# Designs tried in a protein design chat: VH-VL binders against p53630. Part 6

Target 1, 237 residues: p53630
Amino acid sequence: MNSKSQQQEQQPIVFVTGTDTDVGKTFVSTLLVHKWKAAYWKPVQTGIESDQGDSETLKNFKIAASTWQPPIFTPTYALQKPLSPLQAMEYEPNVDIRLLDFVVPEEWSAENPLVVEGAGGVCVPITRKLEITTDLIKHLIETSGHPVYVVVVARSGLGTLNHTLLTWNHLCDNGLRSHLFGVILNGEPNEGNVQALKKFGVNIMAQVAQCTTAHDQDMELHELPSVESLMTQQDVE

## First folded at step 1 (VH-VL)

Design s02 (framework fv_sipavibart)
Fold by ESMFold2-Fast, scan of step 1:
Structure s02 (fold): chain C 237 residues (1-237), chain A 124 residues (1-124), chain B 109 residues (1-109)
Amino acid sequence: as target 1 above (237 residues)
Amino acid sequence: EVQLVESGGGLVQPGRSLRLSCAASGFTFDDYAIHWVRLAPGKGLEWVSSISWNSGSIGYADSVKGRFTISRDNAKNSLYLQMNSLRAEDTALYYCAKDIRYYGSGSYKGMDVWGQGTTVTVSS
Amino acid sequence: QSVVTQPPSASGSLGQSVTISCTGTSSDVGGYNYVSWYQQHPGKAPKLMIFEVSKRPSGVPDRFSGSKSGNTASLTVSGLQAEDEADYYCSSYAGSNNVFGGGTKLTVL
């Protein structure tokens, strides 16, 4: 009881993955960081030669109603090529990524949640031993000393049923059902797809649309659930 | 047919409590935010409270904050408004209304389905 | 507090157009694209006519249109019909709450 009470009061790590590349993981991660007043960590960043990277994208995000800035921690690895970590390492042979290298940043005070953003989808290969994003999630569950939950970002439109179900079922089959907060659908509302996913047992936690103004961003923040309500849902499930 | 039906209204003395219910049918209740809106005699519409699809976001008008509690039971397709410390100015026709946008927080994006309302009269 | 203002009355003749304004601040009407308009006939529940500033729900005739400029949203009813005579309310999201305008009684002459 006492032990469980202490664990429930502990701030969680929330791992944000996606059904594919370019489904809006960074955009959704940014909204969750601002909604929850969370810290942000991207353990491995690729594509540095051609893009500023997701950490820099978060630094440049501003909402009209707030001057608050999130703690943003340095990636453990930053690779040049815009490829999966495994493939990017082929262009940088002196780099050898290991799961044991991914240690939650010491700078995280744990007074607020930590949002961890993955590279691509759950089956994206990270190490030369063919360990994938799901293995990184399991590593953080085993080693962080904090509750770890997963948010899946998916496109709202055509093709989402297949991609979302493949991702959701993969995570469930890997024993992570009790760690899943849910799916956030990014894009134009699609009621038919929401209803279909729910019939398959997928927990849809929010829907967000493309933001064009700072006020639109504030609106999308209001649509997102609190981290406390999500943890309460997991307790009763 | 998409429908909301309010109940629980009546005559009640100042300082007492009353609980309103709203029964939903014809749509997936747990996909939508639901709102309580009231119309007092001779006055205009006033927003009272909102609750998101999962109860994760709840809002109240300043006039009722601390006295009223909104809740929902998604398994029963029902919405509730617990009204405590009732005042004469709470006398109104109380509507429940469904938000037009699915998976919304307590924000008010447009109320496309309304019940017929239940009357609350606070008087001696 | 009522930070959103509508004229208490408006009138127009059959077949003409009428515009009803809804004026707020940069923290409600001007700050968000969540302005909605409701029509209410005596003894009946309100009916959504416009949402998200300018969008029409299914079944609302295209004679009803919405717009916004700065802190003022407008509902325009063209080709006035006798059945358009009703109370009209604007509503806006205001950050942590929602606010209704005071309402406008539209008379069709």
Scores: ipSAE 0.000, ipTM 0.510, lowest interface PAE 13.0, mean pLDDT 86

Design s03 (framework fv_sipavibart)
Fold by ESMFold2-Fast, scan of step 1:
Structure s03 (fold): chain C 237 residues (1-237), chain A 121 residues (1-121), chain B 109 residues (1-109)
Amino acid sequence: as target 1 above (237 residues)
Amino acid sequence: EVQLVESGGGLVQPGRSLRLSCAASGFTFDDYAIHWVRLAPGKGLEWVSSISWNSGSIGYADSVKGRFTISRDNAKNSLYLQMNSLRAEDTALYYCAKGLRYFDWSPFDYWGQGTTVTVSS
Amino acid sequence: QSVVTQPPSASGSLGQSVTISCTGTSSDVGGYNYVSWYQQHPGKAPKLMIFEVSKRPSGVPDRFSGSKSGNTASLTVSGLQAEDEADYYCSSYAGSNNVFGGGTKLTVL
C-alpha cells in the first residue's frame, strides 16, 4: 500500500546458523551487521541464567572501523538453562515455543538487511513438536514477505570438512540450496579445507580470523562480501 | 603449471586510457584473489590493485584510486585493469600476480612476466 | 619515499648470514601478521620467499627465515650462496591497501 511495503520486499533477511555451538556465530553476525549496516535479531536465546546472551554480546562488541549503531531486537523467547530450546523448556513448563510465534520484529523498518542468529546448528530442536532450526528458516521464508538467505559459520580447521558438509547437505536436501549465500570459515586460513569443500560444491563466502586489534577488525570488514553481490550471485546460480 | 600472461601494454599519451588483461591457467581461477603490481624504471615494486575471488573485496593504491578499475571474469579465467587519465608516473612494467588464498590481503605466490606501459608524448 | 622502509643495500660473505629489515607503523607491519618477502633477479618476475611473517612456500630453502618485532619485520638469509644476490622486497597489508617497501639490493661478497 505504501512505499515501505515495497522496500520490505527488497531488503533481505539473512539467517546465520553454524556447524556447532562454538563456531563463532555471534562474532560473524557482528561483522555482518556492521558490514551491511544491518539490524540484528536472536529469535530464541537460552542460557540466560549463566550468560548475558548473544544480543548483549553483539551490542557490546565495538568495531572501530564502523560508525553503525545496529538496531537490536528483543528475543521472542529467553530461557534459563544453557540447553537446546526444547530441553530448556523442560525446566520452564509455562513456556511453549511455537514456530508461529516467530514474527519478524515490527520495529524493523526493512530499510536495511536483518541478520537473524540461530541457536546452535541446523538440527537443534526448538519446539515440543521436534521442529528444528531448519524448520524456523523455512517458516521465515514462508511468512516474512522478504527474501531470506542463509549463512553457515564453520571452523576453518580440523573437523570442518565433515561438519560443514553435513550442514550444507542437510540444507540442500531440505530444498534450501537457492537460499544459501555460503559458508564463512572462522579461524586461521586453511587452503586445503577450502579447496576440499569447494570440490564438494560448497560455496565459501569468506574467511575471517579472530580480531585482536582495531586494524584486524577493519581488515575483516573489508574481506566480507556486500549483500548486493551475494544476491546477484544467487540470481545467476 | 600455473601461468599468468599479461597483455595490453604499450605507448600512450598522458590523459588517455589503456586496458590491461591477464589470462590465467593451471589453477581454479575463482578460488583465488588476483593482483596488479607494477615496477617503474629505477624504482621499486608498487602494489596497484587487488580483487578477491568473488569481486566482493577490491582495493586500490592511493596513487591510482579514482582512475583505475580492476575487474575479473571468472568464466574466462581473466583479470583486467582499466587505466584512465594516465600520467607519466604510471610508466612501469605491470605484473599480474596470483594470491595464495581467496582474499585480497593474501600474499602473491605466482607472477606473470609483465606488460610494459609507457606514458609519454 | 615509502611509508614502509628497507635499507637500500645489504651485503654478506659466502656462507655467512645477512638480515634485511622492513620498518613500518602500527597500521601496517606492526598491526598485522601479513608480511611477505619477495626475491627478484634482474629481468625476472618476483618470487615469494616468505609469507605471513615467517612461513615458507614449498621449494624455498630453510636458509630463508622471517620474523617480526613491533613495527619491524626481518628477513634472514643464512648460509649465503651466490644465487641469493638479488633485490628483496617486503610487503604488508595496511587495512585498506597493500604496501611494498622500497627494496634492498643484496650483494654476496
Scores: ipSAE 0.000, ipTM 0.420, lowest interface PAE 17.5, mean pLDDT 85

Design s04 (framework fv_sipavibart)
Fold by ESMFold2-Fast, scan of step 1:
Structure s04 (fold): chain C 237 residues (1-237), chain A 120 residues (1-120), chain B 109 residues (1-109)
Amino acid sequence: as target 1 above (237 residues)
Amino acid sequence: EVQLVESGGGLVQPGRSLRLSCAASGFTFDDYAIHWVRLAPGKGLEWVSSISWNSGSIGYADSVKGRFTISRDNAKNSLYLQMNSLRAEDTALYYCAKARWLQSYYFDYWGQGTTVTVSS
Amino acid sequence: QSVVTQPPSASGSLGQSVTISCTGTSSDVGGYNYVSWYQQHPGKAPKLMIFEVSKRPSGVPDRFSGSKSGNTASLTVSGLQAEDEADYYCSSYAGSNNVFGGGTKLTVL
């Protein structure tokens, strides 16, 4: 019936969130973008008064073995203060963020996956109606016309059990279990924490760390699963 | 010194095609989004098309969508605009414009422009 | 596109101030802090005067200033000089691309 859509490969949108603002979401997003040859979109950027932003950070972070040059789409909103979007809007009363404003960039060809990076954690407030990152994920599921999945980035070390379980259980309790690919732990390997999280039913995708050499950083790409294998896992579950 | 030099404009009949070029120098071309912006007599500036640093993100104004194609050759520091099915309303001075940041929030450098006149 | 509106003309006397408005919607001027202003003299390329609502590039005199309230951005040119006589365009990021205002011809009396 629709011959053009049959010829075009349907690609997923993968939303990258974290257990906190400082857990390495942009670093992990960079690895996933290069692993999957994906495009990148950060819908809301805060802190632009003092920083280049996550889109520029991802663009400037090169992986030695990767020749992939990711499409990077412009944030729908970029706010001055390094605060949650809701709090940053206090300093910019002319800005009124609405979930309906977040439309997947039409420039995305959908020949490759789209990695979408959230601002902070799942409960970070985005709108004056107190809609949070989880509500943005649900909005994209409802409106994008593409499969949408979630990756959670967490620190590997002290405090991760509490933060990861709170984040994971929040997403599951909000009806998103079938959309969860898993957790990527960022930092020094901690097998005790990996095993503890697995006992609670958390799917651990990989343990990665930001490396000091390009060669060592290339090895981290090897640890990451393909997007096809993750989608197959979701179909079986 | 940042420079953008447009070429390829001329007089053309309606329904015909033209290809515009923009030669860039004085900056790392493949780090920046570049845009085509036109100045039509009596209409003012109008954004026409944009292309990201790796050609992965491309945009067009509704007035040219389906007729114009933007492309770039990073090895040659060059930007192109293939204009097909030209109409009288496409008559304008065409500028290529560099965005200061990859996200294309504003244009810090402009070329001198190349004139396209579509007339029978 | 005409969704971002400027007055077609503005005028002021030497040494005085003039303000040019740029009115859009919550999806462009009102929705982002990415408003820029360009000065264009006849036969010349546009020159960036203001970016990100109120910031000045190196080399632009401090008598040029920008502001925004709601869906309206403003360019103020103080201490008017003869060379300020030009066309002024506002531009705003609009979610996926940029939109330009229709332009304002500034006459220095």
Scores: ipSAE 0.000, ipTM 0.393, lowest interface PAE 18.5, mean pLDDT 85

Design s05 (framework fv_sipavibart)
Fold by ESMFold2-Fast, scan of step 1:
Structure s05 (fold): chain C 237 residues (1-237), chain A 121 residues (1-121), chain B 109 residues (1-109)
Amino acid sequence: as target 1 above (237 residues)
Amino acid sequence: EVQLVESGGGLVQPGRSLRLSCAASGFTFDDYAIHWVRLAPGKGLEWVSSISWNSGSIGYADSVKGRFTISRDNAKNSLYLQMNSLRAEDTALYYCAKDKYSSSWGAFDIWGQGTTVTVSS
Amino acid sequence: QSVVTQPPSASGSLGQSVTISCTGTSSDVGGYNYVSWYQQHPGKAPKLMIFEVSKRPSGVPDRFSGSKSGNTASLTVSGLQAEDEADYYCSSYAGSNNVFGGGTKLTVL
C-alpha cells in the first residue's frame, strides 16, 4: 500500500435502511457485519413487548464454525409497541426521542466499520418534531466525525422497481447521492429487475437469497463487496 | 452482431508497459461485468482481472496484482488493461470476455478473438 | 499455479460418455454455485458450455451436463462425437476473484 492509502485509513459508518419494514434489513446487516468484521448498532428498536429485537437476532446468528462474534452496542431507545418510533411514543409519554440523543457508541474502537441499522424505511418518523430516518442519517454525517455511507435493502421481486426508485430518489433529493454505496436485493434472483434498476442509475451492490443452511449463508457472504472496494468507488483524486 | 474486439497487443521488452483495449458492440455494455483472461503458450486459460458493471468490484489474479490495472469507460463501450512492469511470464493471448451477470461471478458467455502480447528481450 | 485441479487428459470412444472432474476448495468450487465449463478448439476462442454448475446456454446440446458434489464439479459429455475433441476448462467464482482449472484434453477415439 502507498502513503495516500495509509492516510485514508479511517473506518466508515454504514447505515443500512430499506424500502420498507419487512425487506430483510437485519439479515443483510448480519451478512455485512460478518463480511466486514464490523460492529453493529441499532439506535432505536421498537416492538420489544413481542420480539427479542434485531440486536438479539444478530447475536444468535452463526456463520459456519466461526467463533468470531461482532461487538453489538445497546440501542439508545427501546420501545414497547411494534410501531414507528413516533407512534410507539404515544404509548410511552415519558419517552421523548431527540435526534441529538443518537451519539455513536464510545465503545466502538473504529478499527473496523460500524453497521448502523435503521427502523423501517427512509420516511419512518423518529421524533415528535417529525424528523425521519433520513434526518437521522444526516445527523450521523454531521456529528460522528467518520465517513458515513448508506446501503438500501430492497426485495428482489414484485414491486421492487417502484419502491427502490422512490427510496433511491428520496435519498438523492436529500443531498445524500455521494453517500450512497448502493442497493442490495434480497430474495430470489431477478436479473430483469437488476438490469431495469441499473438503467435508472441505481447502483446494485449484490443480490442475496435467504437460506437456512450455514453453507448457503457462507456463499451469500462471499457475494458481498468488501468495504474497501466500496470506499474506493466513492473516492476521487 | 454481439462482439468484443481486443487491440493493443504487441512485442514489448521486460519491465515496459502496454495498454490493451476491448471494444464492445451489439449489447448494453454497462449492464455486464467484463473480464480479461489469458492463454499462455503451452499453458491453460488463466483469469487475469475483472470489473463489475459500475466498476464497484474489481479483482486481480495474484500474479498481476500491483502491476495491472483494469478500467472501463461505459460511455465509450470500452474496457482497458494497463499492464506495467511486464515479465516474460505475461506472454499470452489476451481475451476480453463478457460475464452473463452485472457482477463478476464468472460465466463468460461472449469472448473476443484475443490480442497477442509477447514479452521478450 | 491453479488451485483448481482437472485431469490433464480424458478419452472415450464414439457414442460413449466421458466425465471430467474439477476439484477445488470450500472457497471456490465448494463455496459457490458459480462453476462454468468451456470448450476450446485449437485456434478458436473458448465457448461456454455450462454455467451455474448445471445450466446450458442456448445452442449447447443436452449431451453436455454438469453437476457438483462438495468441492468437486463434473462435466459429463454423453454420446461422444468427433467434434467434441477439444480442451475443456472449468472455472469457479472465488469471492474477490475467479479461478480456472488447468484444462483437460479430451480425445475421441
Scores: ipSAE 0.000, ipTM 0.406, lowest interface PAE 20.1, mean pLDDT 86

Design s06 (framework fv_sipavibart)
Fold by ESMFold2-Fast, scan of step 1:
Structure s06 (fold): chain C 237 residues (1-237), chain A 121 residues (1-121), chain B 109 residues (1-109)
Amino acid sequence: as target 1 above (237 residues)
Amino acid sequence: EVQLVESGGGLVQPGRSLRLSCAASGFTFDDYAIHWVRLAPGKGLEWVSSISWNSGSIGYADSVKGRFTISRDNAKNSLYLQMNSLRAEDTALYYCAKGHYYDSSGRLDYWGQGTTVTVSS
Amino acid sequence: QSVVTQPPSASGSLGQSVTISCTGTSSDVGGYNYVSWYQQHPGKAPKLMIFEVSKRPSGVPDRFSGSKSGNTASLTVSGLQAEDEADYYCSSYAGSNNVFGGGTKLTVL
């Protein structure tokens, strides 16, 4: 027993959501996992009939000059249809998703952050009671026993101002402003959109471009902030 | 053509005050944070202060906090640095530099030629 | 106030490569991806060479490259030329403040 190690601060859970589907949430989550040496958990996966799923995508990710592999925990639910969890359940009568089913995996040692990837955007319905992704975030805040923060992934270009502001304002209006690390813009650099979003009060934490080579992916890690700096920023903002 | 022109430097005695000005042109002044950075003889560049686009966020180096005041007049495309209780260690070439964003994060993409402040008896 | 350190001097021969380090903490260099590098010739204003760790402004040769690992950022100048002889400064955002390294005098032999 070491008294200093027992007094160490808790590692956070970081929930990654997006402004819509296919904005690059899995790519960004993968970069954050490798940047922070984090574990990964996708609580609910849909569309299993048409692709391998996000957990498998992350397992197959390669970073140049690194042999480190993240802990990747099994989804609590995996549904066949490429629809929202609520709609996908209509095709699987034996499945009834409830928020209480989403318990942080016991396998997470909590020595490093846990990156949790959502299904789609903040208003995506998860349960038959019409509870949405934002309700899942609140559930984890209430039940996990860990600090919980949110990262929003958005496209860098066309449509991002509207989509990002709608998502950001929704989260703020739901009392989550103090839990927001910021927005990561995925795509070709667009400094005009970054400036505009910052003027609206949105914290842009990084800009990244989705790429396929291990070398290019390693270079993108240099664009991302540390988890410690993000937590410090929450204390001063 | 982006230009920043500093003025107001000179010889001043310890304990006195001096006000520097920076006149900006060639860009939309009220969209960007602007910074004061100084180069002291033999010591190197030191960030002094920054002010956001609307004056809503202001920062100072610990060495000048409580003595220096940064301000801006967006209608006149001008930045100011009021320097009070001057010390010998404030002797430096003072640069005005344009930030890249509306806040103090990011690069300093354009610099003026600087104005010299000498604090001596 | 955050402290960021650079070696006071660096040197290399024409055509060689030189790397200049910039070491801070998790609250500045390690914590934000707003690391910039500036070149200053005697009697001239500083010139931006690298921004956001690794990006180059238009007109800066690709011989200049930047990187970061943990709390240390690096500027690499490859294919050294006589005109590269100058003072080089790193700078980092540190939350409400900004901080400059002490500078490195690069000599081209």
Scores: ipSAE 0.000, ipTM 0.486, lowest interface PAE 14.1, mean pLDDT 87

Design s07 (framework fv_sipavibart)
Fold by ESMFold2-Fast, scan of step 1:
Structure s07 (fold): chain C 237 residues (1-237), chain A 121 residues (1-121), chain B 109 residues (1-109)
Amino acid sequence: as target 1 above (237 residues)
Amino acid sequence: EVQLVESGGGLVQPGRSLRLSCAASGFTFDDYAIHWVRLAPGKGLEWVSSISWNSGSIGYADSVKGRFTISRDNAKNSLYLQMNSLRAEDTALYYCAKDRSWYGDYKFDYWGQGTTVTVSS
Amino acid sequence: QSVVTQPPSASGSLGQSVTISCTGTSSDVGGYNYVSWYQQHPGKAPKLMIFEVSKRPSGVPDRFSGSKSGNTASLTVSGLQAEDEADYYCSSYAGSNNVFGGGTKLTVL
């Protein structure tokens, strides 16, 4: 006798990366967490001397007319300097980050997706062996026992075509095309850039702008795709 | 009716401190970012400081960083500005201004009448 | 010292139109659609007239309109009336802060 739970696919891990630092990865991750009722994990945080970090930013996010709060798991590493993990370790020589240290938190129940937020872009170096964010994504694919997908966050405006295409093509060239959900453009809507990226074969998931009112938040949450819809699109290929 | 009422201004000597208060009514105070904006004699408006709905995001103009501290008490519908190490260039009319947003978009939809701070010997 | 420039004065005749410019950089006025305009009468608090470049709050007449091209935002006041005589300030979001223009004194002739 098969139950619905046995027939349902596992809930995925969704890795959120960006075309650069400060493209709005935490803001987009926060929207996805609340849209999907997901858990959140930032495996490595840098810049702790300068700000509270992305986990605290997500924790402090205001949700209109909702009492639900996401599970937020502790970073595996928190480094002082606002630099790449590799460069930040130069200021903390007793810290030695290894990819094997990044184990999906046991506290994640897997009834809903896990949103994993990267540090900067895909080529950001993480370890002293020069392993990059893309290597961390591959490590999670190999070791997590769950489907792993990637969302790329990019700015909507000037410079996005080059940065987005470099990021997208890097991921595809590294064998991750079947793991890509798509790109979310953060900023003012720019249909010209959407159409140009689509001509290059980039899958655009959504355009989002800063949510500064309850109305803005409802609009952005409505426009974001469900995780089930994204999984179905991957199954077609 | 949205109302913001500033108080605490006055004449003060350089190097001294003042604490400004802003009392809010007519809206859900803890849903909005609130700002301090000043108007110096013979100059224009200058943004001084901001605080998000839950105090999770706080900002300061470079001219006041390290000297001024913004805070809010959501239970009392009140905003504060602690001003330390006051300088002659801090002389201005200080406005309390409500943002349209939770986090601070710097869209000031309602302003108080202002409270005057004069820093002179 | 504002990085955003407005003319210090502007004037127009009753019933005519006047346009006030607000010129910044690609990191403020040109970089975001978060330009606001404020009207200030002597002895009164500023009043929000335009936000997000071109939007009007409830109660602001449609004679007030905003636009932006590149690094320059503009406030246009059509059908000038005596009560439009005031100081006008633009402001723009600049990533982590807010920048105001120096203000423009509008005289209705």
Scores: ipSAE 0.000, ipTM 0.504, lowest interface PAE 10.6, mean pLDDT 89

Design s08 (framework fv_sipavibart)
Fold by ESMFold2-Fast, scan of step 1:
Structure s08 (fold): chain C 237 residues (1-237), chain A 120 residues (1-120), chain B 109 residues (1-109)
Amino acid sequence: as target 1 above (237 residues)
Amino acid sequence: EVQLVESGGGLVQPGRSLRLSCAASGFTFDDYAIHWVRLAPGKGLEWVSSISWNSGSIGYADSVKGRFTISRDNAKNSLYLQMNSLRAEDTALYYCAKSRGVYYYGMDVWGQGTTVTVSS
Amino acid sequence: QSVVTQPPSASGSLGQSVTISCTGTSSDVGGYNYVSWYQQHPGKAPKLMIFEVSKRPSGVPDRFSGSKSGNTASLTVSGLQAEDEADYYCSSYAGSNNVFGGGTKLTVL
């Protein structure tokens, strides 16, 4: 009977996805991790032949206003090619990713939120059975024993209306509306796009610009909502 | 119960061949990578060979490459190691061990091992 | 093939802590977060103690911990007990291959 009030006492898992591969998911995840004093987990990393990966990027990102040292958990899978997990597995036939492999790290104390960063967008294929990022989100909802919420990162500029609406509607159509915290727009301010998305019923939870200085990073942390306020908003409706 | 049981070890002369088997039970065999790891007297654990769930990826230690062949029969829940041109240095206790995928090399289930002695 | 190095022996007093190192290169220990640690008692099969640098399997006590800095991974055993006296091996993913360290014989005084 009091399941929602009981769930508010638990720290949530927040899954960060994007409208595309290159929309600034790791940058936004870094800001959320420092804002919420969260832990971080990237369940599947691709493209390790080309760079260090998102976990290392987040670890090395300095936020001047933050003294938080986030726990960063190892990816369950790390694949060589900078492709979707399904396509990257074509180059590594000894790897067979399954959704059951993605178990929330036992090392997460759950005293702080856990930010989980996805690989690309919601329809990115993860397994040879054509299970996609949305299926991974549902898997975590079913198996984690914690409240799970979703943040969508999108570009602020050209193309965002189509990409954001497709992503938002896909998640809603998959029964995840009550799990959506909102969209974070990353890039140069574009008030026309903000107003258009709001008219379509999309919740814009924050707008952040690409940070180039420690001062800019401090300003962006101020713009982000607390996890408590987002959870309270979900409890209302 | 999740188990791996090795067999086929014995005393063999240098230059001869021997085939080891590993029988799996209690888990879905074709979901997991399986490995051969050996322990030589007075030395340490040495990785010998690995095979992916579908036999699509196979690796060998440099010391055995060209002489040993790993294979699996998923229908029979069995793993094999064909050892040719055996040398005294191949004398060891041979374990089979289970892990998930190439990037999750934590070998969580091990057999008791089968002893191979290469001597004249 | 990649080579990873462990000290051949380590010792500690009952109730104290000991740290065992595992040093490789950027192509194995330093390049991947897939370092495992195994405990082996005489006459027994190895037991997985740590995987993915710092994670513990079910049933392994929290006094066993793993970490990594650069090309060196470390296993720390705190609150040493007599039963911890064993051989300890690290292993690392090295691209297409696995590599084991030479092993460390831990003596509990």
Scores: ipSAE 0.000, ipTM 0.417, lowest interface PAE 17.1, mean pLDDT 85

